# Designs tried in a protein design chat: VHH binders against Gamma-interferon-responsive lysosomal thiol protein (GILT). Part 1

Scores and structures below are computed, not measured.

Target 1, 207 residues: Gamma-interferon-responsive lysosomal thiol protein (GILT), of Arabidopsis thaliana (Mouse-ear cress) (q9sv73)
Amino acid sequence: GKSGKVKLNLYYESLCPGCQEFIVDDLGKIFDYDLYTITDLKLFPFGNAELSDNLTVTCQHGEEECKLNALEACALRTWPDQKSQYSFIRCVESDTKGWESCVKNSGREKAINDCYNGDLSRKLILGYATKTKNLKPPHEYVPWVTLNGKPLDDSVQSTDDLVAQICNAYKGKTTLPKVCNSSASMSKSPERKWKLQVSYANKATNY
Structure headers, positions and changes below count from the first letter of each chain, unless a header shows other numbers; antibody chains aren't numbered by Kabat.
ipSAE, averaged over its two directions, is called F for ESMFold2-Fast, E for ESMFold2 and O for OpenDDE. V2 adds 0.75 times the mean of E and O to 0.25 times the DockQ between the complexes of E and O.
[cut] marks letters that were taken out.
The coordinates of atoms that the task and the answers printed are left out; those that the model quotes come from them. Centres of patches stay.

## First folded at step 4 (VHH)

Design s10 (from c5 with S57R; framework vhh_5c3l_4)
Fold by ESMFold2-Fast, scan of step 4:
Structure s10 (fold): chain B 207 residues (1-207), chain A 120 residues (1-120)
Amino acid sequence: as target 1 above (207 residues)
Amino acid sequence: QVQLQESGGGLVQPGGSLRLSCAASGFTFSSYWMSWVRQAPGKGLEVVSDISEGGSRTTYADSVKGRFTISRDNAKNTLYLQMNSLKPEDTAVYYCAKYEDYGSWEFDYRGPGTQVTVSS
């Protein structure tokens, strides 16, 4: 791209526990350690939902997941910048039952509600459905992460591994964040490998 | 001590079939989800298939759906992978794996692997 920034795409669904953990903790570190300066984050709230031939959406975790996916799609449309987008999504994913508080405290309540209750939310979700369905190779579970269009190597098993891949993929001329020059973990405590409760694309679930 | 030992790999022609076995010991096999994972040369690990404790639920990677069948025999502490209609793209080392938690990205334990080569 024009910026040389690393394209980090996350394909997810709002009620998947592994997606919630990845968004809140792993992406949180990207913003907390200024990795967002070299990262172009794109979020795709559709995940393992199914789209029928007549364009009916069925979400893996039921109707509440469809509603939260639509809410998050509206938030992504509402804010032009990734920091504001991420802040809202993090709020919702930190406590999905408390989503109304995130909307009320967003400063964009009317815009989000107008989108969510109108025709735009369906159009946005169908767009995310198309983008998710056109993944090559197809996703097998969520959270599904691609870096510059390529799925993460399954050997990437920690936030430090993800950070290293982002740092190594950067082709721009701006100064790298401090974490890119470190051989140590981003945290002072030893980092644990991911134990994400992923949702498989071909599996029914009641999370 | 948890131990997993794969067998049944080999050289096969495209369109052929192989059956992999994994002998498990050191844990209550019937109480855990089990997985088959593969790694092609120069690539990362790919989860091929998972099976529930009693064998009633299974998942498959899109790349193998309709061609591979995972199964287990809890009385024999053995996991199986029946591979049909093999393609050159299936060439990989195949590992038997146990997850601490279902659906995690981390393998709790895995065996040393068995080589599958699909070539004319």
Scores: ipSAE 0.000, ipTM 0.093, lowest interface PAE 19.5, mean pLDDT 81

Design s11 (from c5 with S57Y; framework vhh_5c3l_4)
Fold by ESMFold2-Fast, scan of step 4:
Structure s11 (fold): chain B 207 residues (1-207), chain A 120 residues (1-120)
Amino acid sequence: as target 1 above (207 residues)
Amino acid sequence: QVQLQESGGGLVQPGGSLRLSCAASGFTFSSYWMSWVRQAPGKGLEVVSDISEGGSYTTYADSVKGRFTISRDNAKNTLYLQMNSLKPEDTAVYYCAKYEDYGSWEFDYRGPGTQVTVSS
């Protein structure tokens, strides 16, 4: 539609440390600030996984990552709104070993479990595989972020940098969030740089 | 090439029923997840209901669960939404939408919409 909102796409994999940090800290700032009012967030849980000719998925961090990617794909399908989607994904990515608690507290346990245990989860993952593999330019690492279809500048290394890029890209008619009005309104503490923990597409990161 | 055309909207009293239809052409209808999406004036888009390729899996927004039923006829390339016990808050433009490949939650096409008005 003609919302004018900044289309923020995140291509990620659930057990990548940089992806966890980006989701919890960088995207968390977007929702903690009023930037969610000008941002259209889309999440693609596939990352650096590989798809064989017979459609077998092999995840960079092993089978547990494949399972958790599928769970998150089901959760994203379950909610119609980005706030609910992000809230669930943030819960899981804040503690991937505690994901069962996130599902139980979601209010959508049956829908998520029915999706995950049925054919739907596989079809969703194959869709995310197609979306991720069709990126132009191809992603080089995850988390891979695009704003309005274009990869983030390599200069974007902090939450403050990301916020500035979103504010600058907005072309809609609503009032800009207060954080967009002054560079001095951002974080008072040193920002953690998620780029220090990225998972490269050409390297195994198994641990 | 891809075309989606909704019909069946109109004015109805609270508690009434309407059946929406969406005629699809220009793609292999039976291979794609389909959705009904609505937008009330001044509100964002809400996904009302989803249906899998063969119709074996359906989802509903909490606001319509128990009142609306999504179905499809792949032989006729037609998507349906049966709306019962309509409420004033169901007033919206209803869009038929095609998900991208493999049931992606991102739509690549939607129809022009059909207006549903529930008078109070």
Scores: ipSAE 0.005, ipTM 0.184, lowest interface PAE 10.7, mean pLDDT 82

Design s13 (from c5 with A61Y; framework vhh_5c3l_4)
Fold by ESMFold2-Fast, scan of step 4:
Structure s13 (fold): chain B 207 residues (1-207), chain A 120 residues (1-120)
Amino acid sequence: as target 1 above (207 residues)
Amino acid sequence: QVQLQESGGGLVQPGGSLRLSCAASGFTFSSYWMSWVRQAPGKGLEVVSDISEGGSSTTYYDSVKGRFTISRDNAKNTLYLQMNSLKPEDTAVYYCAKYEDYGSWEFDYRGPGTQVTVSS
């Protein structure tokens, strides 16, 4: 955007294990380290779903994934700020069977339910379908991450690699988060490799 | 060419009512979902309500549900927001918005807004 912030787009589907790990662990570092102050996060809950000619949505992990994708789309519509959006999405993705508790504790229960039970949720999902389908190059798997409109390099395999790419891409005038300095070490634990848990596009729906 | 013009704002006492109007031109109004969005002093944008192309489906933000009613007159290319039981927390600039990318808070062709002030 005009703020010079790094545009981080995540194309995902709610029941993909790699998407859940990316959202909870990798994006968690961005928000835990105040890296969100230099990052514009956009979330696109559609992933590898398919549209028929009559606009019927078929999700890779079945109807429950379509339901959670729609719920998350409604949540993203309900909150304008990325911190609130991420907080809710992280709650659901941390325990997809416990999603009702996330809604009850959100402070937006009525708006989310109104959206979810009405025509708006379908309109939102079709919008995300269009955005996902129009990716150039097309996504090959999810989670699919773009940074300032470009897919992440194959060399980016860890959370720390992602953090470094965001720090290096920032062109704004605000003070960089401390994690961006050359002496920063964010983990002494083994490196997490989210690319090992991806869901590939064009795989048959068997769930 | 595409224009949105809000009107009907003003000063009102707590518990009072106002009706906002938005006159749309330069696009096929009946083909788009429309929204009312507000921004209170020192706060970010907040969606108040959404309405489908034909008016059959509506959504409301939790803070206004039961108090505000969104409606539209496609023959007049006009969007309305009936605001009842107004509270000081409703003080904001209210914007009429045509929203094409529902995955984004970057509204296209948002109008100049109308100020609503709720105070004694």
Scores: ipSAE 0.029, ipTM 0.456, lowest interface PAE 6.8, mean pLDDT 83

Design s14 (from c5 with T59I; framework vhh_5c3l_4)
Fold by ESMFold2-Fast, scan of step 4:
Structure s14 (fold): chain B 207 residues (1-207), chain A 120 residues (1-120)
Amino acid sequence: as target 1 above (207 residues)
Amino acid sequence: QVQLQESGGGLVQPGGSLRLSCAASGFTFSSYWMSWVRQAPGKGLEVVSDISEGGSSTIYADSVKGRFTISRDNAKNTLYLQMNSLKPEDTAVYYCAKYEDYGSWEFDYRGPGTQVTVSS
């Protein structure tokens, strides 16, 4: 199994507005375009959460964020393929108040609920904590995106920029998706960019 | 340092049974979740089953639920997979896996695998 695909990692937390916008809008275009053929997407639902000495997780946006992070971790474990994983995560992140409908309509309700209600969800979250805390360089805010292990340029503000970065990073032997030819000629003007509402590390929401 | 060694694979007829074993060493076996993972010809890796540290929690893929049973013997540092009602679709290399970090579909340690072939 040696993959020539671009490794795209997203470190996020479920109730961060910038994370929601990035997942729904920016990542959505990877699957809407043929870019998923050259991209290995991995999602890490932990973000700016903190661990106590007793391994108690405190989420930046409170207990509901911890709950949704755990549900999303269980969903990621439930599906082996990135398209199904992304589809579920996009559903929840499009309307976090409506997450129950996403679970009910997933076709994996029992597996997700068994994971969430058992010890597995805690094990998965501690794994995501480890991966997130071991980032070199450390993340400064979320959404935090790495491409082949390197943080993305801070100038990436739109789907067009993300597409271009992925196309430029691909060094595999297959023909580039047609969208990569379009992305090379896309405008990078300020009129085409928008600033995500990011959540900064070390900023407490409740003290 | 971590060593995982599978055994018990072989050729069986449809409807048959096999019991896979995985001998673990080089880590505190009783402190980690363990998994059975398989790869069929031309397919990706599929997590077949997971088991908690003490065996109190188990998860199964829909494809094997009701037919396979994962278990462990912490005193012997051994993981088992009892496979009943085998189908041609179960033909795969089966790997014993230790996730050092459950934050991804990737596993840090995997044995060399044991081949299971279901054929008439």
Scores: ipSAE 0.011, ipTM 0.279, lowest interface PAE 9.4, mean pLDDT 82

Design s15 (from c5 with T59I A61E; framework vhh_5c3l_4)
Fold by ESMFold2-Fast, scan of step 4:
Structure s15 (fold): chain B 207 residues (1-207), chain A 120 residues (1-120)
Amino acid sequence: as target 1 above (207 residues)
Amino acid sequence: QVQLQESGGGLVQPGGSLRLSCAASGFTFSSYWMSWVRQAPGKGLEVVSDISEGGSSTIYEDSVKGRFTISRDNAKNTLYLQMNSLKPEDTAVYYCAKYEDYGSWEFDYRGPGTQVTVSS
């Protein structure tokens, strides 16, 4: 059938430096270019964490990462719109030690804290664990990006490449953002290549 | 046995109001987030609104903000949706839904639904 908005999924973990850079810098272009009009952004804060047989969560960067993943899961549950979700997540990921200020200034402090301190935060994280671990093909590292359910091609090496892939994937009837018809190389500076410090998944399998 | 039973649907004119109710049984109602979900003819399922265990947090779909109000009465195990300023595009079957205990974003149960028709 006719495709609607491009489904852009990001699988990440809160203390991965590459995830922080991708969220703050690269995803910011989606909103800067009004690409959000043709994009359905979904964020999955679990990444390379592991579940034991008794459903204990172990995060790749330790307990602080598990706590921030849970906070971000609660924030994502709190807002129905992707702009508000992204704004909060960007705040936290820009300065993870200053996360309390992001919560205080969010306008949703009580809702986020009630979620975080209650049963809901664990339910949300186990949901993200299920969605992340059921990826086909399995993710190999984070940040892991899928476009309409397919991992990004290895040739995508810059924000401009990602923008082009989103523009090309959209088959709906809405007028494309101007960036989809613009030259990507407008500056004397060379095109920015991604320098993300990816975090590789543990070698343990989920089969 | 988890049971959810919706009521309160009907035919109304544009600009009218309806109040939906959902009677819940078979689980600790006060311990779960609850949702109202709808399906319009020829369309997929759409989450209309979510409410936290104690009712302190609510989330609304953009198209219904300011018009719909979700609430709950934990003493009566009942979920409500007050719908005001109804529009033809609100025509749908409305379902009461409970999220899984954990490990999924999918609803582990929804009721049989109640039909809302907004027509002149």
Scores: ipSAE 0.007, ipTM 0.202, lowest interface PAE 9.2, mean pLDDT 81

Design s18 (from c5 with S31D K98R; framework vhh_5c3l_4)
Fold by ESMFold2-Fast, scan of step 4:
Structure s18 (fold): chain B 207 residues (1-207), chain A 120 residues (1-120)
Amino acid sequence: as target 1 above (207 residues)
Amino acid sequence: QVQLQESGGGLVQPGGSLRLSCAASGFTFSDYWMSWVRQAPGKGLEVVSDISEGGSSTTYADSVKGRFTISRDNAKNTLYLQMNSLKPEDTAVYYCARYEDYGSWEFDYRGPGTQVTVSS
């Protein structure tokens, strides 16, 4: 049979303002409208970081971004389900200075801390590095979003546009969420311009 | 050399129970998150339940929460799924699956599957 869940991949870095806006506001609408029932969400916390030949990671926003990317990688390893993953990542990305509170309220504090303080976090980041660096076409900035392996069309400027693209990409046989058939539902969502706050891959950032 | 082999499937009436087992070999079982996934006729793959390396963390799909229990015995290299209050909608091939140890939450191995049919 033909399955049709839309594969929504987000390639990001934790201290990019555009990534924070996309995660908190745009992805929030996926869960608000039950769009997650037709969407397979995957998050890749590496972004514009660079990997040396000896596997040393250098993050665009400095060492604090590397640490927070590793924390988020550990959290993603802790929950294989997308709702729990998103809930935690949204918490951290809503207030990156308050990340310790997110860990304490997660219900997975020991698992996250064991991963973060051990060798597993490095393995996870190297996996995300490989996935991010193998993008074809290469990402030009973050947040970098692909639907079914294809970068988002340049016409996607708002949350409403993203929702429409997901609805249009779904080819499965389950009933579409109501938002896919209702222009009125989407008109209630604020438009977001996260593209104005992206981090470009070719720019150095002050620490 | 990595092998996963499910057993315990069968025909059961609505409201009944089944216990699935998965025998793992060819790798250090205690180092991996494990999953039970299913595929109903004409539908895609659904992750039913996941369990951490030591069994301290588990997740469940909303469709099975409160009815199914995942567990593991690392000394026996065996994964279990206790299925209670079975519904016709639970009819599917059930697969034991191993998660990669980094990056994508993708399965790198799964077993051949065991058929569960819930019918009166």
Scores: ipSAE 0.080, ipTM 0.507, lowest interface PAE 5.6, mean pLDDT 85

Design s19 (from c5a with Y99G D101S; framework vhh_5c3l_4)
Fold by ESMFold2-Fast, scan of step 4:
Structure s19 (fold): chain B 207 residues (1-207), chain A 120 residues (1-120)
Amino acid sequence: as target 1 above (207 residues)
Amino acid sequence: QVQLQESGGGLVQPGGSLRLSCAASGFTFSSYWMSWVRQAPGKGLEVVSDISEGGSSTYYADSVKGRFTISRDNAKNTLYLQMNSLKPEDTAVYYCAKGESYGSWEFDYRGPGTQVTVSS
C-alpha cells in the first residue's frame, strides 16, 4: 500500500554540494533500511535555476548542471519505482564527473539518451520548474525538503534527523520499519553536513 | 475518479504481434502524458513507452525500440501499444499509467493490467 505513506519531496539541483551530500547520505538511510516502505519519495531536479520569458533555463552552477538536471529528469521518467530512481540518482550524485558510467551501467542507457537528446527532457525540466516555483512557502535554499507538504524541521534546536522525522510523521496502519524503533529512537543529534554546503536561492555562482 | 482499463493481452508465439488498448476516464486525458509500463514475473516495473499529450513526442525503452509503437486517440480517451516481433522476455503484465510532464508517477492512476505471454 500507498495509504498513509509519508510524502517526501526533495527539490534540488545536481551540482549543489549540499544536495549531493543530502542525496547520498541522508536519503541513503531511507533506502538502506526498510524506511522506503512507509515513504513516497518525489525528486525535483531544478532547484535555483531560472526561466527567461522565452523559457530558456539558466542553472545556478552553469551549463553542466542543466545537463545533469535533464539527465536525472530523464532517469526519473524512465523508472516508475522510487528505489530504481534513487539508485540512479545516488550514482550520479556520488560522482557527477562519472555520470557516463552511471548511465552505461543503468540498463537504460538508450532510453535515457533518447529522452535526453529529444524534446522530452526539456518538457520534463519545464514541469519541474513549475512545481518548484509553486512551492508555498517558497524555497530559500537547496536541498529543500518537504514532509507531507511542510518544510523539513532542520532548525539547529531540532535533535531529529530525517529518519526520526519520517518515523514521527507516519500515520498509516502498517507496522513501522525496525529502524523507527531502534535507530531513530537513539538519534541524539542530527548529522547535517549538507547544511554547510547549501545553495541559497537568488545567489549567483561562478559555475 | 481516475480509471484506466487495459485490454488486448493474450498468449502469442515468438515473432507474433498484439495490440493493447487502454480506456481512460475521470480526468482530462488530452492534458496528460500517458505510459505503458510492464512487470515481468519476479521483476520490478519497467516503463516500455510513453507519449506526450498531443502525441508529438514518444520514447521507448531500449528493450522494445523498433518493435513497439505507442499511439493515442484523444477523441476516444484511448491509449494503444502495437507490439511486433514479440520475444519471450516481453512476457509480463502490461499496465496503462497516467503521467505528468515532469516525470511524476502516481500508481493510483495505473490500471489493473493485461497479461501478455510469449511462448511456444
Scores: ipSAE 0.018, ipTM 0.387, lowest interface PAE 7.0, mean pLDDT 82

Design s25 (from c5c with Y99A Y102W; framework vhh_5c3l_4)
Fold by ESMFold2-Fast, scan of step 4:
Structure s25 (fold): chain B 207 residues (1-207), chain A 120 residues (1-120)
Amino acid sequence: as target 1 above (207 residues)
Amino acid sequence: QVQLQESGGGLVQPGGSLRLSCAASGFTFSDYWMSWVRQAPGKGLEVVSDISEGGSSTYYADSVKGRFTISRDNAKNTLYLQMNSLKPEDTAVYYCAKAEDWGSWEFDYRGPGTQVTVSS
């Protein structure tokens, strides 16, 4: 059915500090305030990685980032619902050194590990590479966010601005979450900390 | 054009078995990973199982591991799912799909799916 839900796509890479802050804090507001009832979240763990002619993936923050991107790709395939997907991704992104605890406590350890340690993870990452490289306009940095296929407005400077844009984009008949009314009138917003830690495309990092 | 046609669903009692088939055409079947995906009433799409091009690698959701077996016959362009020890929780519409279609986005599949209902 045609629900009018806002399609929120996040293109990211697992070891980008701005991506971690966006996932944990900005997306956290969406799920903590039930804004997810009007939002369809899609996550694309590839970011600024590069493909060689032989389809070798080189990640901006080195091999550890490639491994965590693959782990997250496997996790996203494993769960049927965005709330479970987000919960796992938030766990990993809140403490990337503790990712094994997130897997152990996920209830999907066997499926995630089988995918991660086998050929499937590579196939998933190449799919995310294709989706990310086909962005129009091309992404300039990560986290790169689109609402209903369009990059975020330059006016989005805080979590409250993001919430307001999602609320304003909703065209369905479901009663708006209460946060939509509060955010529209709010005079104080959290700092733009994820925007201070973005990872720019075509910027090499130490590996 | 890609065509996928599922069959073999039906009504079974808990503990029963079913074998699903998917006839594929319009692409080089032997070059692609294939998946079985299901959607239970009121739930999102769940990947049940994946199989590599030649069938040497298989993957299963934890909920079906040890009960379901994915296989393929590349000479017949057909994907199979053998489902044993069925539970009420397995009630869903089952779809076959190319593996690369799944992630945090919607599957594009060509087929009506096949309904599996597990109940008394």
Scores: ipSAE 0.268, ipTM 0.658, lowest interface PAE 4.3, mean pLDDT 84

Design s3 (from c5 with E100S D101P; framework vhh_5c3l_4)
Fold by ESMFold2-Fast, scan of step 4:
Structure s3 (fold): chain B 207 residues (1-207), chain A 120 residues (1-120)
Amino acid sequence: as target 1 above (207 residues)
Amino acid sequence: QVQLQESGGGLVQPGGSLRLSCAASGFTFSSYWMSWVRQAPGKGLEVVSDISEGGSSTTYADSVKGRFTISRDNAKNTLYLQMNSLKPEDTAVYYCAKYSPYGSWEFDYRGPGTQVTVSS
């Protein structure tokens, strides 16, 4: 059955600074404000990577980004629930050089490593490649966010904007989180413009 | 035509066991990842367990880990789910699901489902 929850899809790549900021700060507010009760979050770790005709993946920020994208894809397969998925992804994206600690502290180290070192990780990444490349309209940069299948307006630049859009899009029958009826909680966080740190498609990385 | 048909559901007491089977036809069964998915009354779909083409890799939802075992017999085109230590919370319609061809992690086919009811 259909829950009526807002479908929030994030298309991203693990070493994009704007993606890291969006995941850690903006998405964090969804769970901090209990908006997860009305939100179905899906994460797509592929971003601006390129897929060759022989199915070789080339990541915008180099091979380490490909490795972290695959690790995060395995984590998303490992946990069925969005809260656990987000918790792990937030850990990695908060300090990408410390990702090994996130894996060791996850309680799922073997499952994640078995996925990462086996055939499953490649299959997951190729699936995310297909999903990302089939976006209509095509993504122009990452993080690329869709709400119920439609890209966010360019005016959405802050956590407060995102929260308001989710609240307004909800069509289900459950009670809205308190934040939907009040701006007080949102005003406690500094306003950030993650769009200033986006990674554009076709833009080479330096290093 | 792809067909998936579940069997083995029924009424069972808490703590009991059931074995579900899924008969597959119309595609090369041994070439696809397979899944068991369930839907409890009034809830959304939950992926219970996945199994790789050859059975060497499996995953389980935390809610069923240690209690359920997924397996497959490629010679018989059959997928299984052994369910032990059943709880009332396991009450759901259980679906056999086939993943789409590689390049997409979506289910392209599901069976009609089999009802599992865990109640005294």
Scores: ipSAE 0.000, ipTM 0.143, lowest interface PAE 15.4, mean pLDDT 82

Design s31 (from c5c with S57R; framework vhh_5c3l_4)
Fold by ESMFold2-Fast, scan of step 4:
Structure s31 (fold): chain B 207 residues (1-207), chain A 120 residues (1-120)
Amino acid sequence: as target 1 above (207 residues)
Amino acid sequence: QVQLQESGGGLVQPGGSLRLSCAASGFTFSDYWMSWVRQAPGKGLEVVSDISEGGSRTYYADSVKGRFTISRDNAKNTLYLQMNSLKPEDTAVYYCAKYEDYGSWEFDYRGPGTQVTVSS
C-alpha cells in the first residue's frame, strides 16, 4: 500500500510579496497544525520567470530574484525531508536580505554554497522551469497552488479554506489531525487572503 | 472611476527627507496591494516598495531598504512613502500604483507621478 497523503505543490518566486506571505504564514500553519503528517509539500521556485530559446532565465523581479530562486532550489535539493526544506525556505522568505544568516545557521552551508556557486543550481532551475511551464492548466499568477495536481478551487480565499481543502482531499488511513474537525471554527482577517498576487507591468528591476 | 494622485515630491539635498502621499478613490482601497514605483532618467520602472491590503506586510527594493518606509491609512484611502537619507540615485518620478485582481500580472492603475530631485 501507499500513503494517501495530499500532494500540495506551490509554484512561486522568491521576491513576490504574495508568495512570501503564503509561504511564511499560510504554509506555516500546515506545519504548526501538524497537517504536514497528511501532506506532501513540494516547492517550485520559478514562478513568472521566462525561459528564452537559448535557455536564458529572466525573473519577474530581476536578477536578485533569480539568485534567490537558485539558492532556494539548492536548499530544496540539499534536504530530503519537507520539514527541513520548509524551515529553510521560511527563514529566507521571512527576510530575503537575511538569507546569508539562514544559510550560515542551516547546518548545510557548504552543500548549499557548492550547489549555488556551481553549475548544479542552473540545472535545478531549468528543471523547475520545465515543471512550471508544463502545468495544465497553465498558471495565471503566483503563488499558484495545486492539490493532487489540480489548481485550488476558486472558493479558497484564506488559510482556513486551504486547511479544509487538504483535510477533504486526504484519503489515507492515518487519523486526521484535530484541525480537520475544527476547520469551520477558524476565522481569518481579510488581510490573510492567500490567493493574493503581485503584478509588475514593466518587469521592474532591483526589487 | 479609479483615481490615484501623488503629492509631496520636490527638490531636496542629499541626506534630506521627503514624505510622499497618494490619495486613492473609485475602488475599495483596503482590498488591494499598493506599490510605489519610480522611473529614473533614462531607466525603466523600478518597484521601490509594496504593502499588503491591511499593511501587515511590506517589501522594499534593496536600493531603498532601511531608508524608505511604506505605510497606508485605509480609513483615509491614502498610501505614504517616508523617504530618509535621500541620495542622488533616488532622483526619479515616483508613481503610486494599484495591483490588479487575482489572475493578473500587472498594475491596472497608476497615478500621474510626482518628481523627486536629489541634488546639491
Scores: ipSAE 0.000, ipTM 0.116, lowest interface PAE 19.0, mean pLDDT 80

Design s32 (from c5c with S104D; framework vhh_5c3l_4)
Fold by ESMFold2-Fast, scan of step 4:
Structure s32 (fold): chain B 207 residues (1-207), chain A 120 residues (1-120)
Amino acid sequence: as target 1 above (207 residues)
Amino acid sequence: QVQLQESGGGLVQPGGSLRLSCAASGFTFSDYWMSWVRQAPGKGLEVVSDISEGGSSTYYADSVKGRFTISRDNAKNTLYLQMNSLKPEDTAVYYCAKYEDYGDWEFDYRGPGTQVTVSS
């Protein structure tokens, strides 16, 4: 027996402002509403990075983004549960300049540092590269979200829309979170539109 | 025809030792990173250890660092996990895993697992 949980995949890059806001605010509401009980969250830290033929990674926001993507890949490898994974990634994405504090407070500092400073981080990033580049249809920007393997409808612009889509996609036997019964009421509340701060594929940043 | 077969699990007292083996076939074993992963009762999968193609790089979960040792014998197509100073918290089904791509918790290939029970 399968849980029937909605597979929510987020393809992102660590220094994209839209990705940071989506992770911190929009995904945060999934955990705040206990929607995580019906959701299998997976995070793919590669985004719009490119691979050369010799497998050199070039990140859209430069070397610092590659480093933070690698750190986050190591963290995702370190924790088996989505709640711990999300908690760490939210910490880093809330203040990317203060990421060392997130590592020191993680309880997994040794494993994360061994991975980050070694060749495992490269192996993990190449895996995320393959997963991201094999998206069908190809991603056009980040954050790129799929539910059960399908990209979010282009009309999904807010947390209310994301919550409604997750609730509607759920096929399991678990009692739905209360938010699923009141999704129409949530649609009346104004929400931030993270899609306005996206990073488009194959575009250099001039920060 | 890719196959991974774990063995060596069993019942052991706290502080004891076990050595797990994984026999691999159907692929070029020496070309792939290999992992040991475990699932404790009522919990999700946890990556215990990773080893590079030639065995020169090894990585461990903080929960097992200093107690477990991963190794491989590419001539025998066999992966090993030496488990020392076992704790009740190590009770789990242990799986040998191969990834074509690392980067998520889905395995390209996984064995059927071997049960490790640490109990007094």
Scores: ipSAE 0.354, ipTM 0.710, lowest interface PAE 3.4, mean pLDDT 85

